VHH binders against DNA replication and repair protein RecF (recF). Designs and how they scored, part 3

Target 1, 363 residues: DNA replication and repair protein RecF (recF), of Pseudoalteromonas atlantica (q15zz5)
Amino acid sequence: MKLDSVQIRNLRNLQHVTFKPSHGVNFILGINGSGKSSILEAIHYLGFGRSFRTSKHKNVIQNEQESFTVFCECLEDSTTQRLGLSRSINDTVSVSINGIKGNKVSDLVSLLPVQIFTPQSSDILLGAPKLRRKYIDWCLFHVEHSFLTCSNAYSRLLKHNNALCRKQQVGYANPQRVYWTDLLAQYGSELTEFRNAMMTRLIPLITSNLAQFLPEFCVEISYYRGWEKGLELNEALTKSADRDYKNGYISVGPHKADVRFKISGKPAQEVLSRGQLRMLVAALQLATTQCLMSYTQKTCIFLLDDVGAELDAAKREVFIDRLLESNTQLFVTAIEEHQLEFIDKYQNKKMFHVEHGQVREES

## First folded at step 15 (VHH; from t5 with T99V V100D D107S)

Design u6
Fold by OpenDDE, look of step 15:
Structure u6 (fold): chain B 363 residues (1-363), chain A 121 residues (1-121)
Amino acid sequence: as target 1 above (363 residues)
Amino acid sequence: EVQLVESGGGLVQPGRSLTLSCAASGFTFSEYDYSWYRQAPGKQRELVALIYGGSTLYADSVKGRFTISRDNAKNSIYLQMNSLRPEDTALYYCAAETVDWFSGTESTDYWGQGTQVTVSS
């Protein structure tokens, strides 16, 4: 879905904002502190149910207010959808879909694929394997309908099995343990199958993108599923059982999965500069957008925060072009106009100015 | 204030049925998964039943006998216990848990105080 209109209430310095974005690219210009990132944050809430800037919703609510609200109208197949999310200081959430309240955040999120590129996006490469799992799982969430149920089941089972590992009184041969471990293996295997399939789709796309974004490097991409090759998950769990009980946690499974990026046999993050790493991340995120489009025909909302600081002019333009080719709706923030010198070539665009929490569309 | 309040426990004879209830308040009920745990004397707390979305999981020991359900309109979770056995005697707890959809991580956020179930002749 593409956003036709956005309304923001009581979100940080945005007291009352309404704007109608272009279905193409939207440039948001303003000085630091004007509210540019807050606009992106509002959209991010629609796509994730949370902020990309903070884990505390109360910090996003405008001072002296009880809640913030983000509302949008979006178009899908010539039908207008009305979507709203509200967060309160008590951490309660209200989701509205076409005037019906009581929906889950996941129901809302499933309708609006959103991605964001920020300075922190490089953490996908530099940070823990969990971030790379999130990368895959975002795509799975939007592409595979049964993924969420499977993933949630595995997570619950993992938690329980970890608890069993910490219990000294429950031996490995305990029938109850065996039962729960078997279930863990079943759901874990299914989850891994989802991820394998997704990676099979993503790797060619990533590689293709890298040919343009980082042509000077040959990046090898591999997926580690989280346990030893040649073993079924139940076998791996059995093999590691003694260790897991000793350590108090399950050490093998999809929760240990990782995506590995290598250049000439070395981790990519050890070889690439900061700028080059950003381009790699751009290639990754573009790939998920492409994948989403190809398999679901859904449009992705893509948020670029402070693009001038993230990429040089040439790379910014290339990245934006490629995203638009994938039928994304783009929101791009910048501090100065010169950072957006290439914008004249885009026909389907809007320019917005943000000042003191107010948004003005440039005519 | 967040609260989970269990009720419905008591003394019953083997083979009888009992329904436990858990009333939740102080948070968005629909955003959580829910589970029943039990702790027998001298034993560790164990998972009995879990409801996540429209799906359920059960301990092997209670499978086919117990049913977990939820009523969003009443902010309540239930555990229907049929064909009760002496070994089902325990303090039963209700729990509310949240999940990060994209990370697969979970946390148990809230617990009730428990309701005692005693199965005895």
Scores: ipSAE 0.763, ipTM 0.894, lowest interface PAE 0.9, mean pLDDT 92
Fold by ESMFold2, look of step 16:
Structure u6 (fold): chain B 363 residues (1-363), chain A 121 residues (1-121)
Amino acid sequence: as target 1 above (363 residues)
Amino acid sequence: EVQLVESGGGLVQPGRSLTLSCAASGFTFSEYDYSWYRQAPGKQRELVALIYGGSTLYADSVKGRFTISRDNAKNSIYLQMNSLRPEDTALYYCAAETVDWFSGTESTDYWGQGTQVTVSS
């Protein structure tokens, strides 16, 4: 879906902001501290249920306020949807979908596929495998009907099996331990099948994008499923059982999976410059956008924070062009208008100026 | 203040049925998954049933006999216990965990104080 209007209340310095974005490209100009990233943060809340800047929701609430609210009206083909999210100082969340409250955050975020490119997005490559698993899982969440149910079951079974390991570690054996481990293997194998299928879809797309963004490199992309090759997951869990009981946690399975990027046998993170790593991230995020459009026909909302700091002028234009080819609604922040000198070619666009937590549309 | 309050326990004969209830307050009910645990005398606490979204999971020992359900309008979770056996005798606990599908296994757990179920012939 594409946003027709956005209303933000009491989010950081945004006391009451209402604006009507273009369905194409939205350029948001302002000095640091004006509120431009906070506008992206509001939209990010609609697509993820949380901030990209902090794990503490209370830090996002405007001083002396008890909550913030983000509300939007959006177009799903010919149908208008009315969506809202509120977070309070006592860490409660309220989700409204078409006037109906009591919804789960997952109900809201499934309706609005959102991606973000920030100065921190290179953490997909530089950070822990969890971030690369979240990259795959974002795409699966929006593409595969049964993924969320499978992933939740695996997570709960993993928690329970870890607790059984800790009890065994201190001498308590559960007579049903094989039953619980077999269930973990069942859901873990299914989760792995989802991820293998998704990687098969993503690798050609990433490779095609890299030919444009990093033509001088041949990036080898591989998926580590989280346990040794040649074993079924139940066999791997049986083989690791004594170690897992000694250590107090399950050490093999899809919760240990990773996506690996190599150039001539070396991790790409050790070969590529910072600018080249940003291009690899851009290729990854284009691939998930392309995958979403190809398999679901869903429209992605894409947030480009601080584009002038993260991409040079030529790369900005190429990245935006490629995103628009997938019918993406874009929100791009910049400090100075000259960083966006290429924008005159876009027909479906709006420019917004952010000053002291207020938003003004240019003409 | 976050609270989970179990009720409905008691003394029952083998083969009979009992319904446990758990009333939740002090947090957003719809954002949590819910489970029942039990602890028999001299035994470790064990998972009995879990409800997450529209799906359920059961321990092997209770599968086919127990049913977990939730009522979002009443902020309540239930455990229907049929065909009770003496081995089901335990203190039964209700538990809640956050549903943050992006974060994975990091959850906030809240526990009730428990309700006693005694199955004796």
Scores: ipSAE 0.428, ipTM 0.786, lowest interface PAE 3.1, mean pLDDT 86

## First folded at step 16 (VHH)

Design v2 (from u6 with L50M)
Fold by ESMFold2, look of step 18:
Structure v2 (fold): chain B 363 residues (1-363), chain A 121 residues (1-121)
Amino acid sequence: as target 1 above (363 residues)
Amino acid sequence: EVQLVESGGGLVQPGRSLTLSCAASGFTFSEYDYSWYRQAPGKQRELVAMIYGGSTLYADSVKGRFTISRDNAKNSIYLQMNSLRPEDTALYYCAAETVDWFSGTESTDYWGQGTQVTVSS
């Protein structure tokens, strides 16, 4: 779905903002501190239920206010959808879908695939394996209807099995240990099947995008499932059991998985410059956008924060062009108007100016 | 104020049934998943059943005999306990839990005070 209108209340310096974006490209110009990133943050809340700038929802609420709200109208199958999210100072969340309250955040975010490219996006490559697992799982969440249930079951079983390990570490054995470990293996194997299938789809897309973004490198992409090759997960869990009891946690399984990027046998982050790492991230996010379009026909909403700092001018234009080809509604922020000289070529576009938390559409 | 209040416990003969209820208040009911735990005298607290995302999981010792359910209109969670055995004697707790699949973290955010179930002749 593409956003037809957005209303933001009491989010950072945005007291009451309403605007109607283009279904194509939306350029948001403003100086630092004007509110342009806060507009992206509002849209990000609709697609993730959280901020890309802080883990503390209270820091997003405008001073002296009890809550913020983000509301949008969008079109799907000739029907207008009305979606809203509110977070309060006591950390309560409220989700509204077509006027109906009481929805889970996952119900909302499943309707609006959102991706964001920021100065922090290189953390996908430089950070812990959890970030690379989230990359593949974002695509699974939107493409595979059974993924969320399987992932949640595995996480709950992992928490329970870790607690059993800690009890046995101090001498309290549970006679149902094998039962719980077998359930963990069942859901862990299913989760791994989802991820293997998704990687098979993503790798060719990433590789194709890298030929355009980093033509001088041959990047090898592999998926480590989180346990020894040649074993079923239940066998691996049995083999690690004594160590897991001693250490107090489960040491094998899809919660230990990783996606690995290598150039000539070395980790890509040891070879690539910071600017080249951003190009690799761009290739990754374009691949998930392409995968979403190919398997679901869903519109992706793509947020490019601080475009002048992230990509050189030529690559920036190519990235935007490729996203638009992939059924994407874009929101791009910039500080200086000269950073937007290339936009005259886009016919389906709107320009917004942000000053002191107010938004003005340019004619 | 956040509260989970269990009720429905009591003394019951082996082979009979009980329904436990857990009334939730002070938070958005739909944002949480729910579990029942129990603690028998001299034993550690153990997971009995959980309900999450429209699915359920059960401990092996209660599978086929116990059923967890929720009623979103009443902000309540239930545990139907059939074919009760003396080893089901325990203090039963309701718990509210959240999962953020984007972060991969889980926690048991709230606990009730418990309701006693005693199965004996």
Scores: ipSAE 0.177, ipTM 0.651, lowest interface PAE 5.1, mean pLDDT 86
Fold by OpenDDE, look of step 18:
Structure v2 (fold): chain B 363 residues (1-363), chain A 121 residues (1-121)
Amino acid sequence: as target 1 above (363 residues)
Amino acid sequence: EVQLVESGGGLVQPGRSLTLSCAASGFTFSEYDYSWYRQAPGKQRELVAMIYGGSTLYADSVKGRFTISRDNAKNSIYLQMNSLRPEDTALYYCAAETVDWFSGTESTDYWGQGTQVTVSS
């Protein structure tokens, strides 16, 4: 779905903002502190139920206010969807879908695939394996309906099995332990199958994107599923059982999965410069956008924060072009107009100016 | 204030049925998954049943006898216990749990005080 209208209330310096974005590319201009990133943050809430800037919802609520609200009207197949999210200072959340309250955040976010490119996006490569799992799982969440149930089940089972390891609640050979481990293996295997299938689709897309974004390098992409090759997950769990019991946690499974990027046998993050790493991340995010479109025919909302700082002029233009080719609705923030000199070539575009929490559309 | 309050426990004979209730307040009920745990004397707390979305999982020992359900309108979780056995005697706890559906990380956020179930002839 594409955003047709957006309303923001009491979000940081945005007291009351309404705008109608283009279904193509939207450029948001303003000085630092004007509220540009807050606008993206509002949209991010619709796509994730949380901020990309902070883990504390209370910090997003405008001073002296009890809650913020983000509301949008979306158009899909000539049907208008009305979606709303509110967060309160007490961390409660309210979700409204077409006037119906009491929906889950996951129900809302399932309707709005959103991605964001920020300076922190490079952490996918620099940070822990969990971030790379999240990368895969984002795509699975939006394209595979059974993924969420499977993932949640595995997480819950993992928690329980870890607890069994820590508290030694039952002996190693206890039938109950065996039962819970078998269930863990079952759902873990299913989860891994989802990820394998997704990676099979993503790797060619990523490679293709890298040929354009980073032609100087040959990047090898591999997926580690989280346990030894040649073993079923149940076998791996049995093999590691003594160790896991001693350590107090399950050491094998999809929660240990990783995506590895190598150049000439070395980790990509050790070889690439900061700018080159950003291009690699851009290739990754473009791939998931492409995959989403291919699988679901859904459009992705893509947020690009501070494009002038993140990418050079040549690369940012290429990235924007490629995203638009994938039928994304794009929001791009910038501090200075000269950073957007190439915008005249886009026919389906809008320009917005942000000043002191106010948004004005340029006519 | 966050609260989980269990009720419905008591003394019953083997083969009888009992329904436990857990009333939740002080948080967004729909954003959590829920579980029933039990702790028998001298034993560790064990997972009995969990409900996540529209799906359920049960301990092997209670499978086919116990049913976990939720009512979002009443902010309540239930455990229907049929064909009760002496080994089901325990303090039963309701728990509210969250899962980060992107990261796969979960935490148990809130616990009730428990309700005693005693199965004896």
Scores: ipSAE 0.796, ipTM 0.912, lowest interface PAE 0.7, mean pLDDT 92

Design v6 (from u6 with V99I)
Fold by OpenDDE, look of step 18:
Structure v6 (fold): chain B 363 residues (1-363), chain A 121 residues (1-121)
Amino acid sequence: as target 1 above (363 residues)
Amino acid sequence: EVQLVESGGGLVQPGRSLTLSCAASGFTFSEYDYSWYRQAPGKQRELVALIYGGSTLYADSVKGRFTISRDNAKNSIYLQMNSLRPEDTALYYCAAETIDWFSGTESTDYWGQGTQVTVSS
């Protein structure tokens, strides 16, 4: 779905903002502190149920207010969807879908595939394996309907099995331990199958994108599923049981999965410069956008925060062009107009100016 | 204030049925998964049943006999217990858990005080 209208209330310096974005590319111009990133943050809430800037919802609520609200009208197949999210100072959440309240955040998020590119996006390469799992899982969430159920089941079973490990560690045996481990193995195997299938689809796309974004490098991409090759997950869990009891946690399974990027046998993050790492991340995010489109025919909302700071002029233009080719709705923030000199070539575009929390569309 | 309040426990004969209820307040009910645990005397607390979204999981010992359900309108969780056995005797706890799917954070956030179920002839 594409955003047709957006309303924001009491979000940071945005007291009351309404705008109608282009279904193509939207440029948001303003000085630091004007509210550009807050606009993206509002959209991010619709796609994730949370901020990309903070883990504390209360910090996003405007001063002296009890809650913020983000509302949008979306167009899909000639049907208008009305979607709303509100967060309160007490961390409660309210979701509205077509006038119906009481929906889950996941229900809302499932309707709006959103991605964001920020300076922190490089953490997918620099940070813990969990971030790379999340990269895969984002795509699975939006393209495979049964994924969420499987993932949630595995997570809950993992939590329970970890608890059993801790109990065993202190000498308390559970007679149903085998049963719970078998269930963990079952759902873990299913989860891994989803990820394997997704990676099979993503790797060619990533490689293709890298040929354009980083032609000077050959990046090897591999997927580690989280346990020893040649073993079923149940076998691996049995093999690691003593260690897991000693440690107090399950040490093998899809929760230990990772995606590895190598150049000439070395981790990519050790070889690439900061700018090159950003291009690698861009290639990754473009791939998931491409995958989403091909699999579901859904459009992705893509947020580019401070594009002038993140990418040089040639690279940012290429990235934007490639995203638009994948039928994305783009929101691009910039501080200075000269950073957007190439915008004239886009026919389906809007320009917005942000000043002191106010948004004005340029005629 | 966050609260989980269990009810419906009592003394029953083997083979009988009992329904436990858990009333939740003070948080967004729909954003949590819910579970029933039980703790028998001298034993460790064990997971009995879990409801996550529209799906359920059960301990092997209660599978086919117990049913966990939720009513979002009433902010309540239920455990229908059929064909009760003496080994089902325990203090039963309701729990609310949340998973931040995008961050991968798991937590058991809230527990009730428990309701006693005793199965005896």
Scores: ipSAE 0.674, ipTM 0.871, lowest interface PAE 1.0, mean pLDDT 93
Fold by ESMFold2, look of step 18:
Structure v6 (fold): chain B 363 residues (1-363), chain A 121 residues (1-121)
Amino acid sequence: as target 1 above (363 residues)
Amino acid sequence: EVQLVESGGGLVQPGRSLTLSCAASGFTFSEYDYSWYRQAPGKQRELVALIYGGSTLYADSVKGRFTISRDNAKNSIYLQMNSLRPEDTALYYCAAETIDWFSGTESTDYWGQGTQVTVSS
């Protein structure tokens, strides 16, 4: 779905902001500190239930306020959807979908696929494997109907099986241990099948995008499923059991999976410059956008924060063009209009100016 | 402020039924998945039933006899226990947690005080 209107209340310096974005591309201009990234943060909350700038929701609430609220109207097949999220200073969340409260955050975010490109987006490559698992899983969440149920079951069974390992570590044995470990293997195998299928779809798209963004490198992309090749997961769990009981946790399975990016046998982050890493990330995020459109026909909302600082001028235009080709609604922040000199070619666009937490549409 | 309060326990004869309730307050009920655990005399706490994403999982020992359910309007979770056996005697706990569905890690865990179920002739 594409945003028709956005209302933001008490989010950072945004006391009460309302604007009506274009379904195409939306340029948000303002000096640092004006509120332009806070507008992206509000939209990000609708698509993730959390901030891209802080893990502490209370820090996003405007001073002296008890909560912030983000509300939007979206068009889906000529009918308006009304979606809202509020976070309070005591860390509670409220989600409203078409006037009905009590929804899970996952219900809201499933309706609004959102992606963001920021300076921190290089953490996909520089950070822990968990971030690369999140990259795959974001796409699976929006593409594969049964993924969430499977992933949640695996997580709960993993927690339970880890607790059984800790009990064994201190001398307690549970007679149902094999039953719970077999269930873990069933759901872990299914989760791995989802991820393998998704990687098969993503790798060609990433490779195609890299021809435009990093033509001078051959990036090898592989998926490590989290256990030894040639074994079923139940066999791997049996083989690792003594070690797992000694250590107090399950050491094999899809929770140990990773996506690996290599150039000439070395991790890509050891070869690529900072600017080249940003181009690899752009290729990755374009691939998930392309995958979403190709397999579900869903519209992605894409947030491009501080475009002038992160991408060379030529690459900025190419990235935006490729996102728009996937029927994406874009929100692009910049400090100065000259960073966007190519925008005259876009017919379906709006320009917004942000000053002191106020938003004005340019006519 | 956060509370899970179990009720409905008691002394029952083998073969009879009980319904346990767990009332939740102090957090957004719909954000959590719920489970029942039990701890029998002389044994470790064990998972009995789990309700998650509209689905359920049961320990092998209770499958077919126990049913977990939830009522979002009442912020309550239930465990219907049929065909009770002496080995079902335990202190039963309600638990709530959120799971980061991307990472497979839990973000929070809350526990009730427990309600005693005793199955004895």
Scores: ipSAE 0.320, ipTM 0.736, lowest interface PAE 4.0, mean pLDDT 86

## First folded at step 18 (VHH; from v6 with S30N)

Design w6
Fold by ESMFold2, look of step 19:
Structure w6 (fold): chain B 363 residues (1-363), chain A 121 residues (1-121)
Amino acid sequence: as target 1 above (363 residues)
Amino acid sequence: EVQLVESGGGLVQPGRSLTLSCAASGFTFNEYDYSWYRQAPGKQRELVALIYGGSTLYADSVKGRFTISRDNAKNSIYLQMNSLRPEDTALYYCAAETIDWFSGTESTDYWGQGTQVTVSS
C-alpha cells in the first residue's frame, strides 16, 4: 500500500504535522534538527512498530507529552485504509486498523513494507550476524506466510533448550530433553529451508545490482546456515550436546546463521571504503525491494535519510531510479536543494520543507 | 500492576478432566505469546504447552490430552486437561512472553503464582 496522507502527533519536535505525499518520490528538505528525520521515524514506526534511532520509546515522545501517534491513509485496490499506531510513556502500544483497535503490531507492519537507508545502515555489513539475519528475515516476513510462525516457534524452543542446558550444567536433567531438542531441530530445519530459498532468490538480484553499483569488484556471497555441512540439524545438535550442556547454551542452528561477503577471499568489510560499503548496502536493499515486488506485487515504502551525506550524485540518481522501477513510494531527506539537482526528471514527485517541526508543501 | 492469575485447579480422579484459566491484566494482552508450565514436588519447572500467534506446541507427555487456547476479548488463557494421570499432579503456572523479531533484546517474561492440580484416587 502507498501513503495518501500522514498525520503525526507529539513525536520528538513534531507537535502536529499533516501532509499528503506523492505516490512516487517525496523530497523532504530541512536543516539538521528541523524534524526531517523525525518524519521518516514516524513512517518507520508504521512499518516496524519501533524507531530506527532508539530502542527507548520515551526518547521519541515529545517532552511533557504522554504519548505520540502516527496515523495514515493508504490506497489498496482502490480502497482507502486508515492505519494508526500510538506509543505511550509506559510502553503501551495501540494499533488501529480501519477504526478497529486491539490489533497486533505484526498485523499493521505486514500491511506496510518499509525499508530505510541511513548513515547507520552500513551496520548490516560491519555489525553482528544478527543484523544480516534480520535482512533476510525482513524479506521472508513479507513474502512467506508461514515464516513468522516458524521463526517464533524456533525462538521460543531455543530459549527453552538453552534453559535446559543451563539446568543440566548444574545437575538438573529434564527427562524430556531429547524431545525438546528434536522439536528445536524440526523448526530449525524449516527455518533454514525458508532462508536457503530466500538467499537463492536474493543472490542473483544482489549480484546484478552490484554490477551497476560496484562494477570494479567481484563480491562473493555465501550463506552459512549455522552448523556443519553434511549433517542434518538433529545430528548436529546431538554432536554438540555434551559441549552445549557444559557451556549452558545451544551452539549450532539457524540462530548462528550468517551471510558472508568476500572480495578476493577477504571479508568485503576489510576491502571496501566507507562509500563503497554504502553502495553494497544499497545493492542489498534494492534486492529485497525487487524480491518483494516480484514475489508479492506489494508496494514498498522506502526511506532515504540524509541522502546527500551517504551517496554521490550519480549513485543517488541510479538508486532512486531502480527503487521507483520496483513499485516503491520513496521519501528522501536532504539538507539543501542542490543535493537533489536531478529531480526535475521525475514527474510524480512532491517537495516538502521542514522548519522547526513544521512541514509545508512547495508546489 | 502486571498480573497473571491462574485458577481452576483442584483434586480430581484419574481419567477425568479439568480446565485451567489464567487472567491477565496490567499490559497489552494481544502483544504477548502465552504458555503453561508445571512443577511437580521435588522436580524442576517444565514447559507443558505454548500458544504463539494461531499455533500451539505441546510437551510429549501431554500431547493429544491437553489443549491450550486464548480469548483475546477476555484477556484470558486456558488449558483444557483431559484424561488426567497421577503424573500430571503439579503446580501449574501461566507465563507471558513478548516476541522481539524486529525490536532486538527488549523482552519481558511475566509469571503467575500457580494453581495446584492433584490427580489421585
Scores: ipSAE 0.405, ipTM 0.773, lowest interface PAE 3.3, mean pLDDT 86
Fold by OpenDDE, look of step 19:
Structure w6 (fold): chain B 363 residues (1-363), chain A 121 residues (1-121)
Amino acid sequence: as target 1 above (363 residues)
Amino acid sequence: EVQLVESGGGLVQPGRSLTLSCAASGFTFNEYDYSWYRQAPGKQRELVALIYGGSTLYADSVKGRFTISRDNAKNSIYLQMNSLRPEDTALYYCAAETIDWFSGTESTDYWGQGTQVTVSS
């Protein structure tokens, strides 16, 4: 779905903002601190139920307010969808879908695929494997309907099995432990199958994108599923059981999975410059957008924060063009107008100015 | 204040049924998964049943006898226990857990104080 209208209340310096974005590209111009990133943050809440800037919702709520609200109207199949999310200072959340309250955040986010490119996006490559798992899982969440159930089951079972590992009094041969481990293996295997399938789809797209974004390098992409090759997950769990019980956690499984990027046999993050890493990340995110479109016909909302700082002019244009080719609704923030010199080439665009928490559409 | 309050426990004869209830307050009920645990005297706490979304999981020892359910309108979780056995005697706990996927934060676990179930002839 594409956003047709957005309303923001009491989110940081945004007291009351309403705007109607283009279904194409939306440029948001403003000085630092004007509220540009807050607008993106509001949209991010609709797509993720959380901020990309902080883990504390209370810090996102405007001072002296009890809650913030983000509301949007979306058009899908000639029907208007009304979606709303509110977070309170007490850390409660309220989700509204077409006037019905009490929905889960997952229900909301399932309707609005959102991605964001920020200065921190390079952490996908520089950070822990969990971030790369999240990369895959985002795509799975929006493409595979049964993924969430499987993933949740595995997560819960993992938690339980970890707890069992910490309980030293119960031997591995305990029938109850065997039972729970078998379940963990079952759901873990299923989760891994999802990820394998998704990676099979993503790798060609990523590779294709890299040919344009980073042609000077040959990037090898591989998926590590989280346990030894040639073993079933139940076998791997059995093999590691003594160690796991000693350590107090399950050490093998899809929760240990990783996506690896190598150049000439070395980790890509050791070879690539900061700018080059950004291009790799751009290629990754573009690939998920392409995948989403190809398999679901859903449109992705893509947020590009401070594009002038993150990408050079030539790369910015290429990235934006490629995203738009994937039928994305794009929001791009910039500090200065000269950073957006190529804007005139886009027909389906809107320009917004942000000043002191107010948004004005440029006519 | 976050609260989980269990009720419905008691003394019953083998073969009888009990329904435990857990009333939740102080957090967004729908955003959590819920579970029942039990701890028998001299034994470790064990997972009895789990409900995540619309799906359920059970310990092997209670499978087919116990049913976990939720009522979002009442912010309550239930454990229907049928065909009770002496080995089901334990303090039963209700737990609420979050999933990291959407919260972006570490999972928070809340626990009740427990309700005693005693199965004896």
Scores: ipSAE 0.814, ipTM 0.915, lowest interface PAE 0.8, mean pLDDT 92

